# Ledger of designs, part 128: VHH binders against q9y6x5

Target 1, 379 residues: q9y6x5
Amino acid sequence: LPPKLLLVSFDGFRADYLKNYEFPHLQNFIKEGVLVEHVKNVFITKTFPNHYSIVTGLYEESHGIVANSMYDAVTKKHFSDSNDKDPFWWNEAVPIWVTNQLQENRSSAAAMWPGTDVPIHDTISSYFMNYNSSVSFEERLNNITMWLNNSNPPVTFATLYWEEPDASGHKYGPEDKENMSRVLKKIDDLIGDLVQRLKMLGLWENLNVIITSDHGMTQCSQDRLINLDSCIDHSYYTLIDLSPVAAILPKINRTEVYNKLKNCSPHMNVYLKEDIPNRFYYQHNDRIQPIILVADEGWTIVLNESSQKLGDHGYDNSLPSMHPFLAAHGPAFHKGYKHSTINIVDIYPMMCHILGLKPHPNNGTFGHTKCLLVDQWCI
Below, E stands for the ipSAE of ESMFold2; O stands for the ipSAE of OpenDDE; V2 stands for 0.75 times the mean of E and O plus 0.25 times the DockQ between their complexes.

## First folded at step 5 (VHH)

Design y1 (framework vhh_7zox_3; at its last look DockQ between E and O 0.01; V2 from the best seeds 0.00; counts 0 for: pae E 19.2 > 2, placed apart)
Fold by ESMFold2, look of step 5:
Structure y1 (fold): chain B 379 residues (1-379), chain A 118 residues (1-118)
Amino acid sequence: as target 1 above (379 residues)
Amino acid sequence: DVQLVESGGGLVQPGGSLRLSCVASGFTVSSNWMGWVRQAPGKGLEWVSDIYSGGSTGYADSVKGRFAISRDNAKNTLYLQMNRLKPEDTAVYYCATGYDEYSGFDPAGQGTQVTVSS
């Protein structure tokens, strides 16, 4: 029987939600499998970049999805969450579903993971859903389980993406206990439904399941705004992305733009591209703009005096509030094992190992995850 | 008990051929990432070839076009067909599983000696 893997992301699921809220279904999943308590994600801690890092094992500068909003100066192309289908943006890397799809007697399936409705290197999963946020979790789950159970050649790698708790985290903030308890309970119920569906269809015993996320969420406030208009005139630059990491394309010499920005707020770091800290691995790609502004945790960069968000992410990836978790269950994984931390890029070589795929060159370290796996000598 | 038993080595003239076998017990060859490594006298382990459970194969540049990795799932056996052998191929050959990306495959058997000389 070929090994099978279902990769599930609940967007914006902060690692410490597991400690601070009740998840009877997820905790039972973890008890019978493995937990990684904190996953150190990649900078910037945004949705598209981190989902692509999971499936490529690459830092953002290497896979080319460097933000949710991008500009490529050579081709003059723009990328946004409403304009994300041009393969140009995605083709700097080979995601695991492409590698899997090309194997003998195997196919891939996708329920709305970022990038899966794009033909990357002229390859798209045999079974996929075009992104549509109106499609219920139940319909996504029904499609993915149907494909896992009834496809020829068999689906051996599948992805499933859900927008919560990210959407609610932005709306309410992670410290709104009443609303976030309701949201997180609903997510735990969905995890219960997932496990029950897999058991009912006879998939549970032989399917490896990873439940993870791309980033966390931090509390914002109307008292923590950085008004960019008070420091610099719009005419001096083109704004590629705004908050919490602003991407600035100067229209005048960059030193003049830098000087106008450097004292704008004590709660914002201003970097020339060559001065971006090495630990970010966020420098060597033309899609990274000549100046970036990095707000302190919980601060919001605005052009006017208001912000609609009460929670946000995208901050420094050393911040625990930006870190997701990883849980896994299945024949490849130990039972009842807990691990403190891995890097998000480590997930890719682990998945390749489980599926018997040759990994492309990547930034992950298989050794960081081998103790999660039953077939590895963890000593 | 995981056991890997290599065989098929020997003394061969330059340009000759050998087929190495690795019989596995305690696990299934077709379900695992398997590889061949070799150790020349006085040197460290060198990766030679691998095969993933999905069937993809890889080869070191020094052996591409001359060596072929394969498996017989019914016999739970991994093979290495070695053609156009050169003196530089002289080594103890090991099969392995449990690939570590820093140290490579970690052999568990005694290996099989391949000597290429006249």
Scores: ipSAE 0.000, ipTM 0.218, lowest interface PAE 19.2, mean pLDDT 90
Fold by OpenDDE, look of step 5:
Structure y1 (fold): chain B 379 residues (1-379), chain A 118 residues (1-118)
Amino acid sequence: as target 1 above (379 residues)
Amino acid sequence: DVQLVESGGGLVQPGGSLRLSCVASGFTVSSNWMGWVRQAPGKGLEWVSDIYSGGSTGYADSVKGRFAISRDNAKNTLYLQMNRLKPEDTAVYYCATGYDEYSGFDPAGQGTQVTVSS
């Protein structure tokens, strides 16, 4: 039988939640599988970019999804969560479900993973759900597991996406123990539902399952605001993305805009595009705007009105608060093994290996995940 | 193509009311975060109100108790009922969508002018 893999993402699941809260179902999942405690994600630490990095193995500058909100100055196109279905934005890379879909006697399935409802390189998953945040986890799970169980050609790769605990993290802040305990309990219950469903269908023993996330969450406060209006008139630039990494498109001379912003706050770094630190791998793409502002951890860039968010993400990808985790179970994985850290781009070559796919050129290192796999030498 | 078209602005006296509309095309209003932002003369962009896909609403302190955001799914339209208008409410109002109130600002939108004056 061809190997099968289900990739699950719980958006905004901060890695240290595992240390600070109880997850009976997830811990059982980990006990029977593997855990990577910290996954260093890509800069910026946002949803669309990181989810696409997981499935391409590429940094943002390479796969072209450089933010949740983008603007292309040449075509005048915009990208956002409400406008994400133009293949123009996705075609700079080939995601793993496309690679898998094009193989003989294989098909892919997707439940609302970013980019899965878009024909990329003229290919779309045989089975997919259009994104709708109102659709329950149960319905998504039911569809995914049905496709995994009954499809011909067989579904050998599937993705499942859920918006929590990100939404709640934004609302309550990650330091709200009362509310976040409730939220994370629900997440653990959903994991329980997932495992139970797989067992009920007889998929559990043969299906490889990865549970991960795209980013963490940091605590924000009304006491930590950076008001751009105090530094520059809004008429001098177009805001493509705001916080905690603002993408600035100048309407006047770039240097003039830069000079107005460079000393705006001691808690914000201002970069010309060419001066963006190399470690971010966030420079070599036309979709990155001429100026970016990067707020310090826990600081929020605002305009006239302050943000109501108590938590946010998108900060420096070296910050532990931005890091998600990875857990996995299945015939490809060891049991009871824990690993300290990998890069998020390392997931792609691992998944390709599991599925027997030739990976496209990518930034991941297969060697970083070898110890997770039963068929590999652990160095 | 995704498009947002605002309407309903105008000139009104202090204490008056207006109802703004935003007709969306290319996506479903009820499945996305939607919001209103405004820009007053000489000021930066200001968040006014938002509604999440789940129905939760938020308001800036300056408009709480006076403004109400709503949507009509059948018409794929977002609304902002503005009551007890004040001169300081004078601004161009823009409909927004996306992950947040600022990233959702569409520079291609024309907005609708609201002027509150005696």
Scores: ipSAE 0.000, ipTM 0.224, lowest interface PAE 14.5, mean pLDDT 93
ESMFold2 (binder alone), look of step 5: mean pLDDT 79; pTM 0.806

Design y10 (framework vhh_8dlx_2; at its last look DockQ between E and O 0.01; V2 from the best seeds 0.00; counts 0 for: pae E 19.4 > 2, placed apart)
Fold by OpenDDE, look of step 5:
Structure y10 (fold): chain B 379 residues (1-379), chain A 118 residues (1-118)
Amino acid sequence: as target 1 above (379 residues)
Amino acid sequence: EVQLVESGGGVVQPGRSLRLSCAASGFTVSSNYMGWVRQAPGKGLEWIGDIYSGGSTFYNPSLKSLVTISRDDSTNTLYLQMNSLRAEDTAIYYCATGYDEYSGFDPWGKGTLVTVSS
């Protein structure tokens, strides 16, 4: 039988949630599989960029999804969560489901993973759901598992996406034990349902399953605000993305805009595009704006309005609060093995290996995941 | 004691209806994933449908017979209503649960035999 892989993402699942809350179903999943405790994601630590990094193995500057909100100055196009259907934004990379889809006797399936409802390189998954946040996890799970079980050619790669605990993290803040306990309990129950559904369908033994996330969540506060209007008139620039990484498109001289912003707050770093730290791998793309503002952890960039979020993400990708986890189970994975850390881009070459796919050039390191795999030598 | 007990099986004529029951003990049906599967003679297990704790139900699209899954919380019982039965529906029918295996519970019942014959 051809190898099969289901990639599941729970948006905004901070790695240390596993230490601070109870997850009986997920822990059971881990016990019979593997855990990577921390996954260092890509900068910026946002949903669209990191999900695309998972499935491409590329940094944001390379795959071209550099934020949840983007602007291309040449074509005058905009990208946002409500406007993400133009292949223009996605075609700078080849995601794994496209690679898989193009193989003989294989097909891909997707339940609302970012980019999966868009033809990329003129290819779209044989089975997919258009993104709709109102669709339940159960319905998504039903579709994806039916496709895994009954499709011809067989679905060998599938993605499943869920918006929690991100939405709740934004609303309550990650440090709200009462509310987040409830939210995370529900997530664990969904994981339980997923496992039992797979067992019910006879898929569990032969299916490789990865459960991961794109980013974490940090606690925000009304006491930690950076008001740009205090530093610069809003008529001098266009805001492409706001917080915690603001993308600034100057309407006047860039240097003048920079000079007005560079000392705006001690809790915000201001970079010209060419001066963005190399460690971010966030420079070599035209979609990155001329000036980037990066707020310190827990600080929120605002205009003349108050933030309603008690949690946020998008900060420096070296911050533990921004890191998700990775758990996996299946014939490709060891049982009862825990690993400390990998890079999020390392997931791609691992998945390619599992599926027997030739990976496109990527930034991942297969060696970082070898110890997770039963067919690899682990030093 | 945690257990599942299927009942309601028997011999029925084609075109008839049958309702199977699955009595659960030791856990709450409404709090767990529940489902029905069947195994025809010489064939593997076939998924029929399931019901989630929230009440959502899903069914195997390949089944030609009309099926409905329901539950009674007061009696902690799962049901499978089958209509317009055919000879091909002859099988042992099992209820299964998503009940956590930490308890050591076997998520499968012993099954009940349904024979559809003229």
Scores: ipSAE 0.713, ipTM 0.888, lowest interface PAE 0.7, mean pLDDT 94
Fold by ESMFold2, look of step 5:
Structure y10 (fold): chain B 379 residues (1-379), chain A 118 residues (1-118)
Amino acid sequence: as target 1 above (379 residues)
Amino acid sequence: EVQLVESGGGVVQPGRSLRLSCAASGFTVSSNYMGWVRQAPGKGLEWIGDIYSGGSTFYNPSLKSLVTISRDDSTNTLYLQMNSLRAEDTAIYYCATGYDEYSGFDPWGKGTLVTVSS
């Protein structure tokens, strides 16, 4: 029986929610396994890029999913959350489910993790659900557990994605304790149901389970808007992505567009591509536009004076508000161990180790996660 | 203990072919997953392709018609054959192995520079 792994993401689960809210089920999961209190994710701190970084171990510039909205000038192709199925966008890396199911006697299963309904390198997850946000967590879990129990060749790697607390974090903001308490309690109940379901099906003792997230969430406000229309006419650029990291494709001389934007707001950094800070690892891909605008935490870039979001993410990855957590349980993991931080790219080589897969070249460091694992010497 | 040494780079004219070598020591190339990656000036790391221990190869689709990965067990060497070179293929080319989970990027060689210019 090869080792099995279930990777679960609750989108937008900020690390300090664990300190600030009650999670009896998740805390019991952690008590019987491991916790990484902060996962330093990749810039930009957006959903598609960070989910792909988890499963490839690569920075965004290296795996090619550099934002939730992208444009390729050579092919004239566009990428968005409603137009994400062209393999062109995904093929700059090999995600773990592709590597896994190409092994003898192995399959992969997916319940809506970004990219799993795309034939990446002509290979789509062996079992998958097409993305549909109306499908309940329970139906996603039932499909995953059925595939883990009943597939030939056996499913050894499975993924499960859920949109909360990200959706509610955008709607209410992370500082809305009443609404966020209600949302986070529902998520904790889902985690309890996940664990109970795995126990009832006989999967719990021999399945490795990672519960993690892609990013956090910060509070926004109608008082913290940056209006691009007040600084530059739309005719001078094409807008590829807006907030909180705007991607600007100049229609006129790049330096002229930069000069019109650089003094637009004291709450926004304006970068020429070559001037993007090296620590972002966000420079060396043609999908990164010639000018990016990076709003300060809690500020929203808009084209008009209103925004319906009270919370957002995508900001500088050094901000604690952008960091998720990672918890794990299973035969590969220690019991009751807590670790301060890892990089999100470190998850991939750890998962490859657990599954007995040789990782593709990546940016992760296995040494950062060794202390989580029972079969490793930790110093 | 593991060493990877790339060679075969240099200045070439567009349309020509070039074969890069990666001499390995401290492990056996045929028993390990290995690959090629490149970094062009002003660009990020670009995955070229991989070879699995069983000999199966897998390529970046944008490069598939232009490259071939092979190995020679008797010399413990990984190869990258590149055809119909263009100026955009100017890059530092690295070989790497993904087997050494402890060292992170220690399996990477120091690279060999290929410049395509006329």
Scores: ipSAE 0.000, ipTM 0.234, lowest interface PAE 17.8, mean pLDDT 89
Fold by ESMFold2-Fast, scan of step 7:
Structure y10 (fold): chain B 379 residues (1-379), chain A 118 residues (1-118)
Amino acid sequence: as target 1 above (379 residues)
Amino acid sequence: EVQLVESGGGVVQPGRSLRLSCAASGFTVSSNYMGWVRQAPGKGLEWIGDIYSGGSTFYNPSLKSLVTISRDDSTNTLYLQMNSLRAEDTAIYYCATGYDEYSGFDPWGKGTLVTVSS
């Protein structure tokens, strides 16, 4: 009778969406469970970094997935979506599904969560789907629920990832209430589908379910562009990542490149690696480049061209627009409890506690999530 | 109040087809997850299949070739089409719905009895 947990992520679900739109299915889920109104994610506020922080409890500088596009100066390797299956990029941490399979005689299942189709420390999720954005939510849900109900050893940890509302947030921007209301209603309907599927399979009463996200979204504009080509000739550097956090690898003296960039725009901050603010916890990793540019909220860094993005993320993690939420339901959680804020790295030790796993060293604090759990006191 | 009313059951001969209906009131079928389950005499509940809010259907693999789930959004009705009925299909058939803002609960219908006999 081991405890079971399903972790669900809707990419780019800004916490403020909960206040500005109606979510009848999600509100019913919360009524009989818990809500954390916003989650302070890690910097940079992007998909791969934050999804890996959720399942490792580590800052990006510690788990090694420091951006969606990376370069490792020691090994000379490049990371993009096309080579995310190289274990090299993922091996600086141990995600919870690996711990679940190695500490306990239990299985893990995954529908598209970043890293789950990669053997990490020679261990791949027991059941998984290779990443393919064309696969419907319904098919992902069908596979996850079949694995939860029909596996030996039992699936005790399962993950489900969905690309919305992030894709629509980029396309329309979060201020497009007409398009965003349609997208968010569809997501709420999918949450309803998920709950009812679990009920019909007899899983609902004994399964812990967490619904969360990796980051939020902010409005961008053609009037808020930073043209990097007006600051520096592209022949002086290699661009590892562009916007809203640019990762600059100098081809000449680092100080010379820094001097060309430092006063180019009032709407971005330029940091030498060792001068990156300590509060970001974004410094101590070879994959963090010698110079980092951080655009102000809503500003897009471009290379002498317009941007088609009306929404973006990756900005300063202190910005409320970058924060997701967390909702949870199940035997481990109180009913009808609302909490204001946790750190995204706190999710990992909480999940380890629910599953009875010994967490690997991490940056989360179990005490921050104690009030959510029935077997704990806030004392 | 949310209500589900199953109909279309009765005594049918082996090899015949039968369509069950589930008329919904107090909520919209096209906005909700819905499914069919059955309970044969002396057996537990058996899941037949689901239709998601977007219209996609999924079936119990052991029953997939024998059943089809559909809906008519204009009449707010869910259907279960059953083909090649056998004695082992004798059961009480229930429709189930997802959450809606009016109910606050997951209502199940009262069921409709299907008896397959010659």
Scores: ipSAE 0.000, ipTM 0.283, lowest interface PAE 14.8, mean pLDDT 87
ESMFold2 (binder alone), look of step 5: mean pLDDT 80; pTM 0.804
ESMFold2, look of step 8: ipSAE 0.000; ipTM 0.142
ESMFold2 (binder alone), look of step 8: mean pLDDT 80; pTM 0.802
OpenDDE, look of step 8: ipSAE 0.012; ipTM 0.290

Design y11 (framework vhh_7zox_3; at its last look DockQ between E and O 0.03; V2 from the best seeds 0.00; counts 0 for: pae E 19.7 > 2, placed apart)
Fold by ESMFold2, look of step 5:
Structure y11 (fold): chain B 379 residues (1-379), chain A 118 residues (1-118)
Amino acid sequence: as target 1 above (379 residues)
Amino acid sequence: DVQLVESGGGLVQPGGSLRLSCVASGFTVSSNYMGWVRQAPGKGLEWVSDIYSGGSTYYADSVKGRFAISRDNAKNTLYLQMNRLKPEDTAVYYCATGYDEYSGFDPAGQGTQVTVSS
């Protein structure tokens, strides 16, 4: 029987929610498995880039999904959350489900993980759901468990994506304890349902399950706005992405645009592409625009209007508010072990190890996750 | 509360034109990524067009050169001008915001019916 792995993401699940709220079902999951308290994600700390980094082990500059909104000047192609299905955007890397299902007698299944409904290198997940946010968690779980239990060739790698607590984090902000407590309780109930369903179907003992997220969430405020229109005329640039990391394509001399922006706000860093800090690993891709603007934590870049966001993410990946967690359970994992931190790119080589796959070249370090695994010596 | 109200649909012959409106309440159209999606009878949602907060516009291949997205900041309204309409453009049209990082466009209103028939 080949080893099997289910990778689950609850979008926008900030690591410190684990300490600040009650999760009886997730706590039971962790007690019987492992916890990584903080996962350092990749810059920019946005949904599409970080989900692709998990499944490729690559920094954003290396896998080419560098933001939720992108523009390619040569082809005139545009990428957005409503226009994400062109393989052009995804083909700079090979995600783990492609590698998995190209193996003898293996297939892959997906319930709405970013990119799984796209034919990447002419290969789409063997079983998948087209993205539709109105599909319930229960229906996603039913499809995934049906495919894990009843497919030929067998499904050995599966993904499951859920939009919360990200949607509610944006709507209420992470400091709204009343609303976030209700939202996070619902998510813990979903984790309980997941575990119970796997037990009822006889999958629990022999399936490796990773529960993680792509990023956290920080509080926003009407008192923390950066009005870009007050600093620069729209005619000088094309705006590819706005907040909290703005992507600026100059229409005039780049230095002139930079000079108009550099003193716009003390709460925003302005970088020429070559000056982006090396620690971001965010420079070497044509999709990264010549100028980026990086707002300070909790600040929102706007175009002369108010913002309705009460929470946001995308900020500097050194910020604890941007970090998710990782929990895992299954035959590959120790029981009752807690680990302080890993990098989000480390998840890919660990998953390849569990599945017996040869990883593509990547930025992860297998040694960082060895202590989670029963077949590895940890010292 | 965020509200999006679509209007301007109707019955039109092939080759005709319509202008759809989407009036927004509770947020600012010009500061947000906005778009139009449509749902033909018995089909899923199909992306039609979007506009970035900076004013850049994009279109599905099936509507390029025929449709134009625009906005009026004073009225807090998003528009879709639809020219040279074809029977395959028949659908319920919805406007939406894309401020959620991955959820994609999610229609909030009742939509407006566009029917193109001879």
Scores: ipSAE 0.000, ipTM 0.132, lowest interface PAE 19.7, mean pLDDT 89
Fold by OpenDDE, look of step 5:
Structure y11 (fold): chain B 379 residues (1-379), chain A 118 residues (1-118)
Amino acid sequence: as target 1 above (379 residues)
Amino acid sequence: DVQLVESGGGLVQPGGSLRLSCVASGFTVSSNYMGWVRQAPGKGLEWVSDIYSGGSTYYADSVKGRFAISRDNAKNTLYLQMNRLKPEDTAVYYCATGYDEYSGFDPAGQGTQVTVSS
């Protein structure tokens, strides 16, 4: 039988939640599998970019999903959470479900994972759900497991996405122990449901399951605000993305805009596109705007009319608060093994290996995940 | 394909009013940044007004208090209500979704002519 893999994402699951909160179900999952304690995600540390990095193995500049909100100056197109269905945005890379889908006697399934309801390179998963935040986890899980169990050609790769604890992290802040404890307990219960359903269907022993996330969450405060309106008139630029990484499209000379912003706050770095630090791998794409502002951890870039969040993400990808975790279980993985860190782009070549797929060129390093796999030498 | 079609321009006396419309296709107006720019004879493109996906609106100083930008989600249409028009408002008005990175809006549509004259 061909290997099968289910990739699950709980949005905004900060890695250190595992240390600060109780997860009986997830811990059992880990005990019988593997854990990567910290996954260094890609800059910017946002939902769409990082989810696409997971399934492509590419940095944002390479796969072209460079933010949750994007603008392309040539086509004049916009990308946003509510406007993400144009293949134009996704076609700069080939996600793993497309690669898998094109294989003989294989199919892919998806429940709400970013990009899965869009034909990419003229290919869409044989089974997928259009994104709808109102659809319950149970419904998503039921569909995914049904497809994994009963499809012909068989579903060999599936994705499952859930919006928590990200939404709650934004609302309450990650340091709100009372509220986040409640939220995270629910997440753990969902993991329990997932495991139970897989066992009931007889999938548990043969299915490889990865549970991960795209980013963490940082505590924000009303005391840590950067008001751009105090530095530059709004008429001088268009804001493509706001916080904590603002994408600035000048309406006047770029240099003038830059000069107005460069000293706006000691808690914000201002970069011309060509001066963006190389470590971000966030430069070589036309969809990256001429100026980006990067707020320090816990600082929020605001306009006078901006809404406030108690938690946010998108900051420097070297910050531990931005890092998610990865847990996995299945025949491909060791049992009871913990690993310190990997890069989020490393997940792609690992998944390709598990599925027996030839990976597209990517930025991941297969060697970083070898210790997780039973058929590999541990480096 | 993304298309923007402007309409509603015309000849009006000083102090008069016009309402411009911009019908968008290929994307959702309410989900994206939209704006109006204008080009007067012998002048470059000038930013007039914009509206963000969140609903925030902004205006050039020259039109503040006189112009109002709005949108109809059901019609996927952007509007510019222009009141108390002045001769200096005479221009071709363009609807736009974005700016050139260095010089401002690069209109894709044909625009609509607004002439304010006694």
Scores: ipSAE 0.000, ipTM 0.263, lowest interface PAE 15.5, mean pLDDT 92
ESMFold2 (binder alone), look of step 5: mean pLDDT 79; pTM 0.806

